# Ledger of designs, part 7: VH-VL binders against Methylated protein MJ0556

Target 1, 173 residues: Methylated protein MJ0556, of Methanocaldococcus jannaschii (q57976)
Amino acid sequence: SKFVKLHLVRTLNKYKELQKIRVKDVMISGDVIITTPEKTIKEIFDEMIKHNISGMPVVDDRGVMIGFITLREIRKYMTSHPYLNVGEVMLKNPPYTTADEDIITAFEKMIESNKKLDQLPVINTKYPEKILGKLEGIIFMEDIIKLLYENIIKELKTLVSFYNHNTEIKIKY
Key: E = the ipSAE of ESMFold2; O = the ipSAE of OpenDDE; V2 = 0.75 times the mean of E and O plus 0.25 times the DockQ between their complexes.

## First folded at step 1 (VH-VL)

Design e01 (framework fv_ecleralimab; at its last look DockQ between E and O 0.02; V2 from the best seeds 0.00; counts 0 for: pae O 14.4 > 2, placed apart)
Fold by ESMFold2, look of step 2:
Structure e01 (fold): chain C 173 residues (1-173), chain A 123 residues (1-123), chain B 107 residues (1-107)
Amino acid sequence: as target 1 above (173 residues)
Amino acid sequence: EVQLVESGGGLVKPGGSLRLSCAASGFTFSNAWMHWVRQAPGKGLEWVGHIKSKTDGGTTDYAAPVKGRFTISRDDSKNTLYLQMNSLKTEDTAVYYCTTDYYDFWSGSFDYWGQGTLVTVSS
Amino acid sequence: SYELTQPLSVSVALGQTARITCSGDNIGSKNVHWYQQKPGQAPVLVIYRDSNRPSGIPERFSGSNSGNTATLTISRAQAGDEADYYCQVWDSSTAVVFGGGTKLTVL
């Protein structure tokens, strides 16, 4: 129908506009909560609770991102080994994104990772001496989901509502 | 305030030697990679070489025209970078700048430069 | 060895937009930095990582980098913009590489 075609076109146009939004437009670039490999998992657990976060980038003395640690890793060891170092339990090859990557690709990295990440570190990887680079920020899944909902899901709900409203039911006695 | 001050330039004959110094202040010199960049009179900028921080191995790399003739070293206790130039040629005539990528380590831009010291290689 | 090519000179009328190019094989995969140098002075960083301005550099200076060409753009050119401009990259095989420089003349 005309209604369905109109909403499909509007949805596609909004998707194209979402593809123009870059990670740098949505990321947090100041006051990122980070840790170092020498910290204990007990200290990091306390910091995560204090700041209401579920993960932290791990950086070395130079500010190079060398890993990522989540509550999943911490909870495995908190009772038995609360003084293990972050460097011993962190994810050493975490998923990451870049400032110029589009937010749809970043969202797909979060969803498709076997680590179930709700955030990605934003890394500058163009420097040729390093395979991981300087941490530039962090992007949260919830901020991307808000944009997806406002731009795509609302249009799809309108389409479904139209389809359901136009269904006719005949009752026979 | 970051300061880089080069010294040791002068007139030398072809085949001679000079040692340049760069006194650094205003940043953690021991964590910095330090670079030499030169500019022949009326010509463009040319990278000469660098020395890495001790933590990153303390090793050096050089541009092809100076390999085997120039040696970069550092003294972290004095916050001083050195360039030993041997077997000098007339094409080594240039202003020599000291610079660093300390504040943009990962992308390698140079936002602080010394004023330069002139080396003239002529008979 | 990796090389960067710049035009020798560029002229721009006062108040107009100047564009200075820096060409290199696949330069779009590299971080391009730009320096301004006035006679008798050390270089000054004006753009880093393709398009970022250091503190104190006017917004009239902008940069882009794609494919085989990076471009420094100076809008509303002023007499004080007259200088030599150099592009620079880090390359994994050659280390630091500078372009040959471009003399910008403001007419």
Scores: ipSAE 0.007, ipTM 0.515, lowest interface PAE 8.9, mean pLDDT 85
Fold by OpenDDE, look of step 2:
Structure e01 (fold): chain C 173 residues (1-173), chain A 123 residues (1-123), chain B 107 residues (1-107)
Amino acid sequence: as target 1 above (173 residues)
Amino acid sequence: EVQLVESGGGLVKPGGSLRLSCAASGFTFSNAWMHWVRQAPGKGLEWVGHIKSKTDGGTTDYAAPVKGRFTISRDDSKNTLYLQMNSLKTEDTAVYYCTTDYYDFWSGSFDYWGQGTLVTVSS
Amino acid sequence: SYELTQPLSVSVALGQTARITCSGDNIGSKNVHWYQQKPGQAPVLVIYRDSNRPSGIPERFSGSNSGNTATLTISRAQAGDEADYYCQVWDSSTAVVFGGGTKLTVL
């Protein structure tokens, strides 16, 4: 449930060490798959299937993100209106993160999203106007989860190690 | 911004006493484990001791070479860490750093360091 | 008491990769932290929990830890990387333990 997930995120936030890990340390910055608003959702559908992704940042000719298109939204219209433009179907105010934001916060944003996002665009918010900002990268939930898992396991090993050195009964891990 | 500022260092004779202070700012001091680490001239880093947060019992632990002679304490109301050094020896000569593992309560990495204060024990 | 062993010195040519080792009994089960110290300065955390970089530390710095050896790797070595490097762990018996330090020279 949503409540359980949020509780998990809050629990993870108790581990302050994890807050040292920033989005920029986990995000993909160089080879971000993007689209433009004038493309059709059919074209984007094919692209998403090809790359096994569920969403794409929508950018303008300047590289500024103006929206986010999800596979979920595409599927709503794909059968009846395959030639709709991405700009007509995209989220115009999508969730986003920044390079300096911690990964737990980014994870929380994904969990809290009503759009069930498994990724967030990373933007530079220094750009003015009603535009979200220049796209700097994208961060995937899967990558965050993997990183969290590795860190949590290491913490557990540390605890077990301390326990084993101070007790007669040993724990295997 | 996190800051740690050591003070109280100086010249002292063997058998003498000295009290070091570390003024902390930029983080919730009361929640942090605080440590002293020293470094003799031209030598490596040596852990001196730590004091836990009040919530974790506020207990202290010391390295073997200083146990029984040094005492670590804290005043959370003043965001200050102390190191009382008694029965000083020549081998206690070192730069003394205060540091904290504020962001790593299990693994014990020292995220922030002061610039250190020099203690010289000489006859 | 738990001990960490580091080589006294390591040399690396400019632009090459330096590797500094830290050995300890079953160190792979511990979290290893690395510090850089330049002359006249306080130590700076460069790697925490084996392989994580604090904010501001270049990606050229990386770490690994397995078995009995942890390794700090500095790729594309720069002149500014010349410093002393210390590994550190927590131990149930000794509390905080530092390695003896390694002097890295960039040639």
Scores: ipSAE 0.000, ipTM 0.545, lowest interface PAE 14.4, mean pLDDT 87
Fold by ESMFold2-Fast, scan of step 1:
Structure e01 (fold): chain C 173 residues (1-173), chain A 123 residues (1-123), chain B 107 residues (1-107)
Amino acid sequence: as target 1 above (173 residues)
Amino acid sequence: EVQLVESGGGLVKPGGSLRLSCAASGFTFSNAWMHWVRQAPGKGLEWVGHIKSKTDGGTTDYAAPVKGRFTISRDDSKNTLYLQMNSLKTEDTAVYYCTTDYYDFWSGSFDYWGQGTLVTVSS
Amino acid sequence: SYELTQPLSVSVALGQTARITCSGDNIGSKNVHWYQQKPGQAPVLVIYRDSNRPSGIPERFSGSNSGNTATLTISRAQAGDEADYYCQVWDSSTAVVFGGGTKLTVL
């Protein structure tokens, strides 16, 4: 039908535009909430609850990201060992993305991670970097999901609704 | 307070050897890349080489004039950087500084310098 | 190998603006750092990442970097600014390059 064809074309065009969106267009940069390896997990737990976040990049005094600490990992130790250092509990060599990577690839990294990440650190790998990992920002799964909903899911919902209505009428007659 | 203190300089004959030390304090030495920079009397600054932090692999790189003759090493348990100088030439006469880019790691500015130690290679 | 070129000397009158240049192929794509060295003393970082001042360095010191030339600018020059000035870049993670140095004379 003309209706289905129109909405299919719209959905495909929206997906093509979505594929062009880069991490740098969506990420939080500047005032990224970070922590350091010497802080206690109790301090970081309180900070995460205060800011309603579930993870933080762990950065040493050189500005190098050395790990990632999550609320999930912290909760395993909070009752028994609240004064363990962040460096002892953090994920070492966490998944990461870069500013120029597309948001779909970044989303897939979060979804496919067995660590159940709600966010990814964004690192700068550009020359003359001495090593990988200068922290440039953070990208949240929630922000990507909002873009997917507005550009893809909403339009697909309209198509599915139209299809179901027409299918029911055909069956009843 | 960050401090770097060089020692071991002195007078040595051409073809001889000398080992310089740099004692570091006030920062996490094991995370620091450490550099040697020299300055011949009345001349400019010349990079000698560096050693990466243990965390970053502990590898070394050298300027062409010293490659194969000088060796940079570190002892993280003592917070000390070393420069082993072999087959010394009169052209190696210089004040030798140790320095680190610790607090400006990504852009690589040398934010802290030692006082320097004089090496004189004389016939 | 990468090379940085500085003028051997620059003169400035008290209270006037001195400009010291550092030339290198496509230097604007690199981070340029500047050091001040007085006789018998170790170098002191005065500008890092092209235009940033370390704590304790007066606002009279500024920097710029574009194309093939980086510039250290010292406004309202004082007698105490008389020193040798060196620019520095990283060519790669395995090579550090210093300029030849510029002697600033305050007249």
Scores: ipSAE 0.295, ipTM 0.697, lowest interface PAE 2.9, mean pLDDT 88
ESMFold2 (binder alone), look of step 2: mean pLDDT 94; pTM 0.955

Design e02 (framework fv_ecleralimab)
Fold by ESMFold2-Fast, scan of step 1:
Formats: structure tokens, sequence, C-alpha cells
Structure e02 (fold): chain C 173 residues (1-173), chain A 121 residues (1-121), chain B 107 residues (1-107)
């Protein structure tokens, strides 16, 4: 039908536009909450709770990302060793993205990660497989999900509702 | 306080085997990628291979000249790195260094004193 | 296989500036690290990521990297700077490449 064709075309066009969105268009690049390897996990646990975040890039004195620390890793040691340094607990080879990568690929990295990340660090690197690079920002899964909902899921809900109305047959004995 | 000490070098005949050890102290050994780098007498530095930290999967990689003959392993409970060398050739004659890849990724920040391996008949 | 080329030797007068080059195809797109090795001793990292110094390395040591050439610069050269210098890059996930080394002589 005309209605189905119109909404299908709209959904496809919205997905096409979504594929053009780059990490740099969505990421937070100013005032990124970061930490350093010499801080204690006790110090950053309080910081994470205060800011309602579950992870932080770990940077050296040059601003280069050297790792990533999450509440999940911190909680393993907080009761027994609250004064362990961030550098001893952090993920040394975390998933990451770059400013020019598309948001769908960034989202897939978070979903496929065995580390259950809610965010990815955004780095500028000469080595695409290494985490040695300047921290440029952070991108959150929730911001990508909001874009998917507004551009794809919301439109599909309308189309599915129309389909159900026209194809569902209710049998009354 | 931070130190790497190699041992196990010596004289072996071509086709023989030798195992090198590297004892680490003064840092959290288990967090570091560990490498072997060698240097033939009067020649330059040559990367031999590495073993990743347990957190990064503990996998090994080797330079082409040694692949299939050398095996790298680690014992984090003893803070010790190993290099098992099999089917030794005269071209393997070198000082073997134990070195770390830590927070400065791709760079070798801590080095041992080296241990000499001489392969001759 | 990726290759790094260094001059065999470089001479510098005491107090003057030494420059040691490391050439490689599009090396400017890679991070270059530099090591100092004195006779009978293990190498020491003196520059990492093209231009950064580890703790304890004097500010006389600096680095640059662009195009096909990386350079280690040692200003106000001292007798104690006499050594072999090696550049090194990571070319792929499993390939760590060293230059052939440059012997620095301080006259």
Amino acid sequence: as target 1 above (173 residues)
Amino acid sequence: EVQLVESGGGLVKPGGSLRLSCAASGFTFSDYWMHWVRQAPGKGLEWVGHIKSKTDGGTTDYAAPVKGRFTISRDDSKNTLYLQMNSLKTEDTAVYYCTTEGYLYDAFDIWGQGTLVTVSS
Amino acid sequence: SYELTQPLSVSVALGQTARITCSGDNIGSKSVHWYQQKPGQAPVLVIYDDSDRPSGIPERFSGSNSGNTATLTISRAQAGDEADYYCQVWDSSTDYVFGGGTKLTVL
C-alpha cells in the first residue's frame, strides 16, 4: 500500500542518514571525566558515583590514553584492597573508536565487547589496533540508542501498527 | 628497585635446545607484556617475540626467523618469563634481553642485563 | 617487511648538536621510539612516541617525525652521550622493527 511504501521509504532514508553520522557528531569532547594510573580505586569510586558514570579513560601526563577503568573492575577489589592504584586494575587494551568512525560501528563494538562497556573512548592514533593515542572524547551507548529509536524504531512501530490493523483477523465463533 | 634478570645462557651445539629465564621484581609483572629481544655480536637489536599480559589474553607472537622453533611462556605466580629455544642454529648466537611493554605501549621501557647464547660446534 | 634505515655513524663536537636520522616509508604515520646503548650495557629508552621523554632523561634529548624521516636530536652533546642509538616502530600487531643502529662519537 501507499502508506506502507511511504513509511518504508522514510525508514530507509533515515537509516541512510544515520549511516552518515560520525562519532565526532555525537561524542562528548569537552570536560571528559578522566583519571590517572596513580590514583587509588577508592578515590575514583567516589568520583564515579558522584558523576553517575560507570567508566573513565585512564590518561598519562601527556593526555595519551593508556587504559580504561570501570566500576565492574573496581568493585572486585574495593572491599579487600581499596588503595590499589588505577593502573593496577584498569583494562590495558580496551575497545576504542575514532572521531571519523560511524556510530553504527561504534555501537557494534560496545555490543560485541566481552567487557560490558556502556561507553567507548575516542582516540587519535597512528595505530588503529593499539590504544596509544591522544584522548579526543567519549561516546555513550545511550546516545546512540536514542538516535536509533528516533530514526528507526519509532518509524517501524508506526508501520507495524498499520500492518497489524490491516492483517489481524479476529475470529468470533 | 625495578629489575629484570636473565639467566640460562651458555654454549650449545647446532640442533640443540636451551631454556632462558627472566626474573622480574619491583613492579606488577602480570600487568606487562613481556618481550625477548636479541643482539648478535657486533650487530643491532632484533625483536624475537612477546607474550601478552593475562588480562590481554596471554597470547604469543614471534618474529619469522624463530617461529616454530622458539616458545615464550610466563609464570605470573613466580614473576618469571621463559624462552624455550629448540633446533638452534649458529645464526641464533646473540645476547638475549628480557624487556617490558607496559604503560608506554609499543615501546620497551625496562630491560634486563642480557644473557649470552652461543651456538657453535 | 618494513625496514628502518639509520646512518652507521655520526660524529659531534662536545657541546654541539647531534642529529641521528631514521628513515622508513611513511614513517611519519608511525610512532617512533629511540634507545641508547652503551658498550656492554642493556639499551635504555630515551624517547618514545616521536618526541616524549621518559622520567630521568635530560631535556637535551628531543625527537621529531614527519614524512619519511624521524630524527633524534641531542643538544649540548656530552662525552657520556657516546653510544649506539636505535630507532624502533611497531608496524603491525605482531611486528616490532628496529633500525640498524647509529654509533654516536663525541669528539
Scores: ipSAE 0.000, ipTM 0.478, lowest interface PAE 17.0, mean pLDDT 83

Design e03 (framework fv_ecleralimab; at its last look DockQ between E and O 0.02; V2 from the best seeds 0.00; counts 0 for: pae E 11.6 > 2, placed apart)
Fold by ESMFold2-Fast, scan of step 1:
Structure e03 (fold): chain C 173 residues (1-173), chain A 123 residues (1-123), chain B 107 residues (1-107)
Amino acid sequence: as target 1 above (173 residues)
Amino acid sequence: EVQLVESGGGLVKPGGSLRLSCAASGFTFGDYAMHWVRQAPGKGLEWVGHIRSKAYGGTTDYAAPVKGRFTISRDDSKNTLYLQMNSLKTEDTAVYYCTRDSYEYIWGDFDYWGQGTLVTVSS
Amino acid sequence: SYELTQPLSVSVALGQTARITCSGDNIGSKNVHWYQQKPGQAPVLVIYEDSNRPSGIPERFSGSNSGNTATLTISRAQAGDEADYYCQVWDSSTAVVFGGGTKLTVL
């Protein structure tokens, strides 16, 4: 079918274009909601609820990311130890991405994470020492899913619709 | 305000020794890695060496032309960085700048520079 | 040893855009910092980590870094921008590497 062939070619071309999209093209880099290790998990819990987020980077006074704190980890301690410091509860070696990484790899990092991450911190790793990296932004799973929907799922939906229409015609009588 | 003030430069004969000092103020000196960078008259910038904060071992590294002849040290109680220069050569003639790395260990950028002190190695 | 190459000089007309390049093998994999040095003065950091501007540096200064070339861009050039500009990276084999410097002349 010419229709099927054209839509398959378009879907493949859109996937190829999608593979060229870098984290820096999608990430939030201004006004990233962050926290510091000395704040309490109660304060951060209230902040997460206020901003409707499930995690935030933990940075030091120089903007270096030293960890990542999630709503899941906070909830574990909130009823018993609400005044624990963020630094005591945070993930010290969280998954992260970089500005130049492709969005598919970033998405896979979130999906493969055992920590139920809805986002990844974006850090600069081009430093001489590989212990610390400055926070550059944050990328949300939802924003990547929107790109997948627009470039892949929506096109596939069109193909499925065509297939169903042709199948109905075949069983007409 | 961050300030770095170099001193100790001057005229010295080849084979001689000289010690430069850099007085730091306006920040917690002990929390930063520090560098020395030099510039020969009319020439470009050349890195000399660095020293990490005590929290990261206080270790030093040097550019190949000065390795074995120069020693970098710090006195955090006096907020002072030092460069001990031994076996000086005419090619060591330069303005020497004290510079601050942006972090406790080597980040590799120089966010603040002193005014520089001139070292002239000549017979 | 790792080397950075800059043009010796660049001229720009008042109010126009100047572009100063810094070339190095796979420089896009490194953080590039840029320094401005006026005669008789110490260098001043004007761009750090490829494209970030320190507090006090005008928005007219911007940077980029990709592949083998990093670029410092100075839009709406002013007489006061006349200076020597140095790019700088860290390399694991050489440590700190500076470019040779570019003299910017504002005509």
Scores: ipSAE 0.451, ipTM 0.773, lowest interface PAE 2.3, mean pLDDT 88
Fold by OpenDDE, look of step 2:
Formats: C-alpha cells, sequence, structure tokens
Structure e03 (fold): chain C 173 residues (1-173), chain A 123 residues (1-123), chain B 107 residues (1-107)
C-alpha cells in the first residue's frame, strides 16, 4: 500500500549514510540510450528489447528532454499501430530527478509514480530552453536498491561493532 | 580509488620526536576510524593505535608499548591522519602503516593500507 | 593479554593446497581477518570476517573459523602466493591483535 511505501521511505531516511548518496553518484551518464519523437514505436520497441531496457528519454534536437517513453506504453499500441510516432505515445510530463537529489528521494518518486517507473531521467533544470530540462543521465531503481542494500549492511556492521566493543560475547556475521 | 600515503619517516635519536602523516583520498575520510600499524625489520605486524570518527567522539586508544608517548590525531578538513611520536626508543624502529577500518565504529578488518614510512631510531 | 599463534612457516608444492592455521582461545567466537604481505610491500586483505573474500582476491583463497583455530586455505597454490600471512582479531583486553605471521613457501 501507499502507506507502507511511505513508511519505508521514512525509515530509510533515518540512516545517515543513505542521506549522503546523491543521484549523481548512481546514475548512468554520457551513454544514455535516448530517442526522438519522430521515431516509430516499432523502432523503439526493437531497441528496448535489444538493450534490455524498459524506457527511454525522449529528447529534441537540442538535447532537451521533452518526454519519456516506456515499454509498457509501447506494448499498448505495438500490435495495432506499430508506426505511431514516439511523440504520440510518450509521457509528456514524466517524473524526473536531478543530480543533486538524494537517492531516497529518487526512490520515493519512482514509488509514488502512477506509471510504475523503474527508472528516472536526470535533468538539469537550469537549462534555459528546457521543456523538462537538459538530460544529464538516467537512474535505475535496481541500482538504487542494490546500493541501499549495501549501505544497510554497512549500518548493521556499525551496530555490531559497537556491540562487540562493549561485550566479551561477540556477534558474528 | 582509495589511497593512503604515509610521510614523515626518517632517522631520529633515542629520546627524540617525530610526526608522521597519512594523506587519504578516494573516500569520505571523516566517516572512518583509522589505525596505525607498525612492523619492525624482519618482524611481524604490530598494532599501534586507533582514532575513531568524529561521529563516534574521535576517541583514541593505544598499544601498551606506546601508550603515553604516542598521540594519534586527525584533520578531517585535510583528509589527514597523524601520529605524534615522542620519547622514541630503539625498539620503535619500524615501517609505520596507516590503515582504514572497514567498520564505522571500529574493530573491523583493515581493508586499505598505505605503503608505509620507515622510522629509524638510532644513536 | 590475548594472543594468536601461527606456525612460523608452511610449505606447499605448486598446484597443491596450503593451510595456514591461527590459534587463539575461543577464536571461533571472534571475527578473524587474514592479510597477505609480499616482500617490500604493504599487507593486503585476503579474507575478512572468517570466510569472506574481498573483490579481486582469487577464489582459491578461503577461510574458516571454529573452536580455537582459524584456517586460511589456499588451493591450487601458485608461485605468486609465496608471502607472509597474518591473522588478526579484536579483543577487549588487547584491542587489535595480530598473529606472529606465517611464511608460505611454494616449492
Amino acid sequence: as target 1 above (173 residues)
Amino acid sequence: EVQLVESGGGLVKPGGSLRLSCAASGFTFGDYAMHWVRQAPGKGLEWVGHIRSKAYGGTTDYAAPVKGRFTISRDDSKNTLYLQMNSLKTEDTAVYYCTRDSYEYIWGDFDYWGQGTLVTVSS
Amino acid sequence: SYELTQPLSVSVALGQTARITCSGDNIGSKNVHWYQQKPGQAPVLVIYEDSNRPSGIPERFSGSNSGNTATLTISRAQAGDEADYYCQVWDSSTAVVFGGGTKLTVL
């Protein structure tokens, strides 16, 4: 439920180490697979399958993100209208994050999304010609989860070390 | 990439003083407890002391042979660990290593080591 | 004071399995870490928390700890494995404790 999800996010925010991790530390930059609005959904479908991705930022000729296309949305139209343009099917106001946001906030945005996104575009909102902003990268939920897991274990080790420092009976992993 | 670089080693007479430094990079230095470990020529590894992170009070502890003579400190703004050695003895002759504790509090493994700096105490 | 005891030296034939022991009172209740040191080099962590292998360490390296003895096992020994090996623990009375070190010779 939404309530449980929010509780999880609040709990995660209690860990100091997680608060220090920014989107820019986890995102993929430079070689982000992108598309343009004039391409067909069939072309994009093939590309998504080829690269094993479930979504792509849609950018204009200036590199400004103007939307986001998901595999789920493509699948709705692929059989009946394979030659629709990406611009006709894309999310025109997709959720996004910035490089300086913490990963928990990014995670929260994904969870709260009605579109069930497993990734977010990273946008530079200072770009003057932006519709949504200049695309800087993309962050995946999978990478966030992996990083969260590692950091939770780290916090646990800290607690264990504290305990072990104060007792003769040691906890082992 | 995590890097630790020791400096300040050299020749000193018994009763003299020396200050070693360890420059850290590639990680958030202030979040980690740090240790000094030494190794006499042809001998094994010997723990010298540690300093906790500021978050855990920045407290220190020392091995019995150096207690009262050596002082460990840190400057997190400079990513630097220090070892002040006073009243040096011939038996203090060793390569001195700085190393990072893998646990935030303390008492984990030493996952990264510097290359060491040689301290020779001789008359 | 808490002490760790290691054999001074261990020899192993090329391609065979070497076992280096580290003995201590109830060492099985402690987390044992192992370090490799080659001549003129700094120590390198090869096993942490009894049996965990850091990234970059070959699968040939493994560790176990029970009772009064921890063991570092090096399977399919290579010439490059020739080094000194140290076990290490934490103790409430002594803080950080190292074993005396074991020289591994690959024949």
Scores: ipSAE 0.019, ipTM 0.579, lowest interface PAE 6.8, mean pLDDT 87
Fold by ESMFold2, look of step 2:
Structure e03 (fold): chain C 173 residues (1-173), chain A 123 residues (1-123), chain B 107 residues (1-107)
Amino acid sequence: as target 1 above (173 residues)
Amino acid sequence: EVQLVESGGGLVKPGGSLRLSCAASGFTFGDYAMHWVRQAPGKGLEWVGHIRSKAYGGTTDYAAPVKGRFTISRDDSKNTLYLQMNSLKTEDTAVYYCTRDSYEYIWGDFDYWGQGTLVTVSS
Amino acid sequence: SYELTQPLSVSVALGQTARITCSGDNIGSKNVHWYQQKPGQAPVLVIYEDSNRPSGIPERFSGSNSGNTATLTISRAQAGDEADYYCQVWDSSTAVVFGGGTKLTVL
């Protein structure tokens, strides 16, 4: 039918548009909450609770990313060693993305991680090999999920509702 | 305001030596890598070398034409960068610029420059 | 050693768009910086990391970098844009490399 064909074409076009969206278009760049390796895990636990965040880039004195730390790493040591430095606990080779990477690839990095990450640091990797690179921002899974929902999931639900109204077979979504 | 002021340029015979100074103000000098860049009369820009902050070991690197003859040093207590030039050649004739790396290790963009000081190597 | 190539000169009519190219092998994988140098003056950084403007640089200055070519674009060229322009990268084998410079003439 013309209605179903129009919705399928519209859904495909929206997916194609999503593939063109780059990390830099969605990331937070000016207000990134960061920490340093010298802080204690107790200090950053309090900061994470205050800001309602689950992870933080770890940077040196000039903003170069040297690691990433999450509540998962903190909770492992919080009871027994709350005075440990962030540098001793942090992920030293964290997953990351770049400003020009598409958001679907960034999302896949988040869900394929053994660490169950809800965010990725955005770094510029064109710098010397001795450092990870300059922190340019952070991208959250929630923001990508909202885009997927508004552009793809809503369309699929509409198609399923139309199909169920016009057929004897029910599809759950 | 960030300011860089070079001095010590002049006329010297081939084989001679000169020491250039760069006085820095308006920023925490010790937090930045610093570079020397030169420009022969009527020619383009040529990198000479750099020195990292002390936090990154204060290490130096040099362009091939000057390696072994030039030495970069810094005195963070005096906010001063130095270039010691030995065994000078006529090819070293140029305006020498002091410039700041935007980062304390090396990011490679030069956000502030001095006015330059002319070194002329001629018999 | 890594080399960058720029045209010796570029001319642009007043109010038109000027494009200055910088060519190098796989330059798209490097951060490209651009400097403006007016006669008798020190260079001034106008674009860093391919496409970013320092504060105080007009938005009509823009940059791009992909493949083997980086480009500095100056929209609505003004008489005051007449200068020499240099591209520059940091290369892991050669360290700092400058292009040969491009003389921009505004007609």
Scores: ipSAE 0.000, ipTM 0.548, lowest interface PAE 11.6, mean pLDDT 86
ESMFold2 (binder alone), look of step 2: mean pLDDT 95; pTM 0.961

Design e04 (framework fv_ecleralimab)
Fold by ESMFold2-Fast, scan of step 1:
Structure e04 (fold): chain C 173 residues (1-173), chain A 123 residues (1-123), chain B 107 residues (1-107)
Amino acid sequence: as target 1 above (173 residues)
Amino acid sequence: EVQLVESGGGLVKPGGSLRLSCAASGFTFSNAWMHWVRQAPGKGLEWVGHIKSETDGGTTDYAAPVKGRFTISRDDSKNTLYLQMNSLKTEDTAVYYCARGLYDESGYYFDYWGQGTLVTVSS
Amino acid sequence: SYELTQPLSVSVALGQTARITCSGDKLGDKYVHWYQQKPGQAPVLVIYQDSKRPSGIPERFSGSNSGNTATLTISRAQAGDEADYYCQAWDSSTAYVFGGGTKLTVL
């Protein structure tokens, strides 16, 4: 079908365009909600609820990311030990991305993570190998999903609608 | 105003020793990583070594050509950086600069440099 | 050991744009910093972290870094820009690495 071929070509072209989008084009770089290892998990739990977020980068006094703290990890301790410090509960080797990485690779890192992350910290890996890196921003899974929906899913819906109509003509049920 | 002033350079024979000083002013010296960088006459810049701030552990690292012969130290109460040079070789002849790096601003570049002091190693 | 390569010399006419390159293996994955050294003077930082300009350095100075090559760009060249220019990066195997330096001549 000429119709199917045209929409497949458009979908492929939009996917190729998506592959060129970098993390820096989508990430939040200003006003990133962060924490430090000395704060208590109760304190940051309240902050996460207030801002409707499920995780925060943990930074030292130099702005270097040393870990990542999630609501999932906090919940394990909140009832029994609400005054544990962030540094005691945080993920010390979290997955991360960089400003120049493509958004598809960043999305895959979130999906493949067994930590159930809704976001990735964006760090500067040009710093010495002994530290995780300077925090540059944060990228949310929901922002990537929105781009996927607008560029891929909508075209696929059009193709599916065409095929449902065509198959209903041939198949009674 | 940030100032770095080197002193102690001069003529020394091969196998001799010399101690360089760098007087710092205009910034919180104790927070800075301090470096020595040298430049042989008519040649390019070569890193010699550094000493980290006390807050970062005060450790030292050296370029391979000087390791075991040179020692970097600091006196934060006097805002002074030192380079002790032992077993000097003719290839150590250079202008020696002290330079500042701030870890919080990336201690891996040199934002301020002294005027340099010439060390000549020859008979 | 990690090495940075610069051209020995670059010439530019007054008011024109000079470009000084610095090449190294995967240099775009590292920060590059640039120093200006005039005869008989100490080096002066003119660009740090690829593209950032210290206070007091004119907007005519800019930097970029991608792939294997970093570039220092000096727009509207002035006679006072004549100097040796050095690139510098950090490498885990060699620590602080300098390029060999480029002599800029303003014609």
Scores: ipSAE 0.007, ipTM 0.533, lowest interface PAE 9.9, mean pLDDT 86

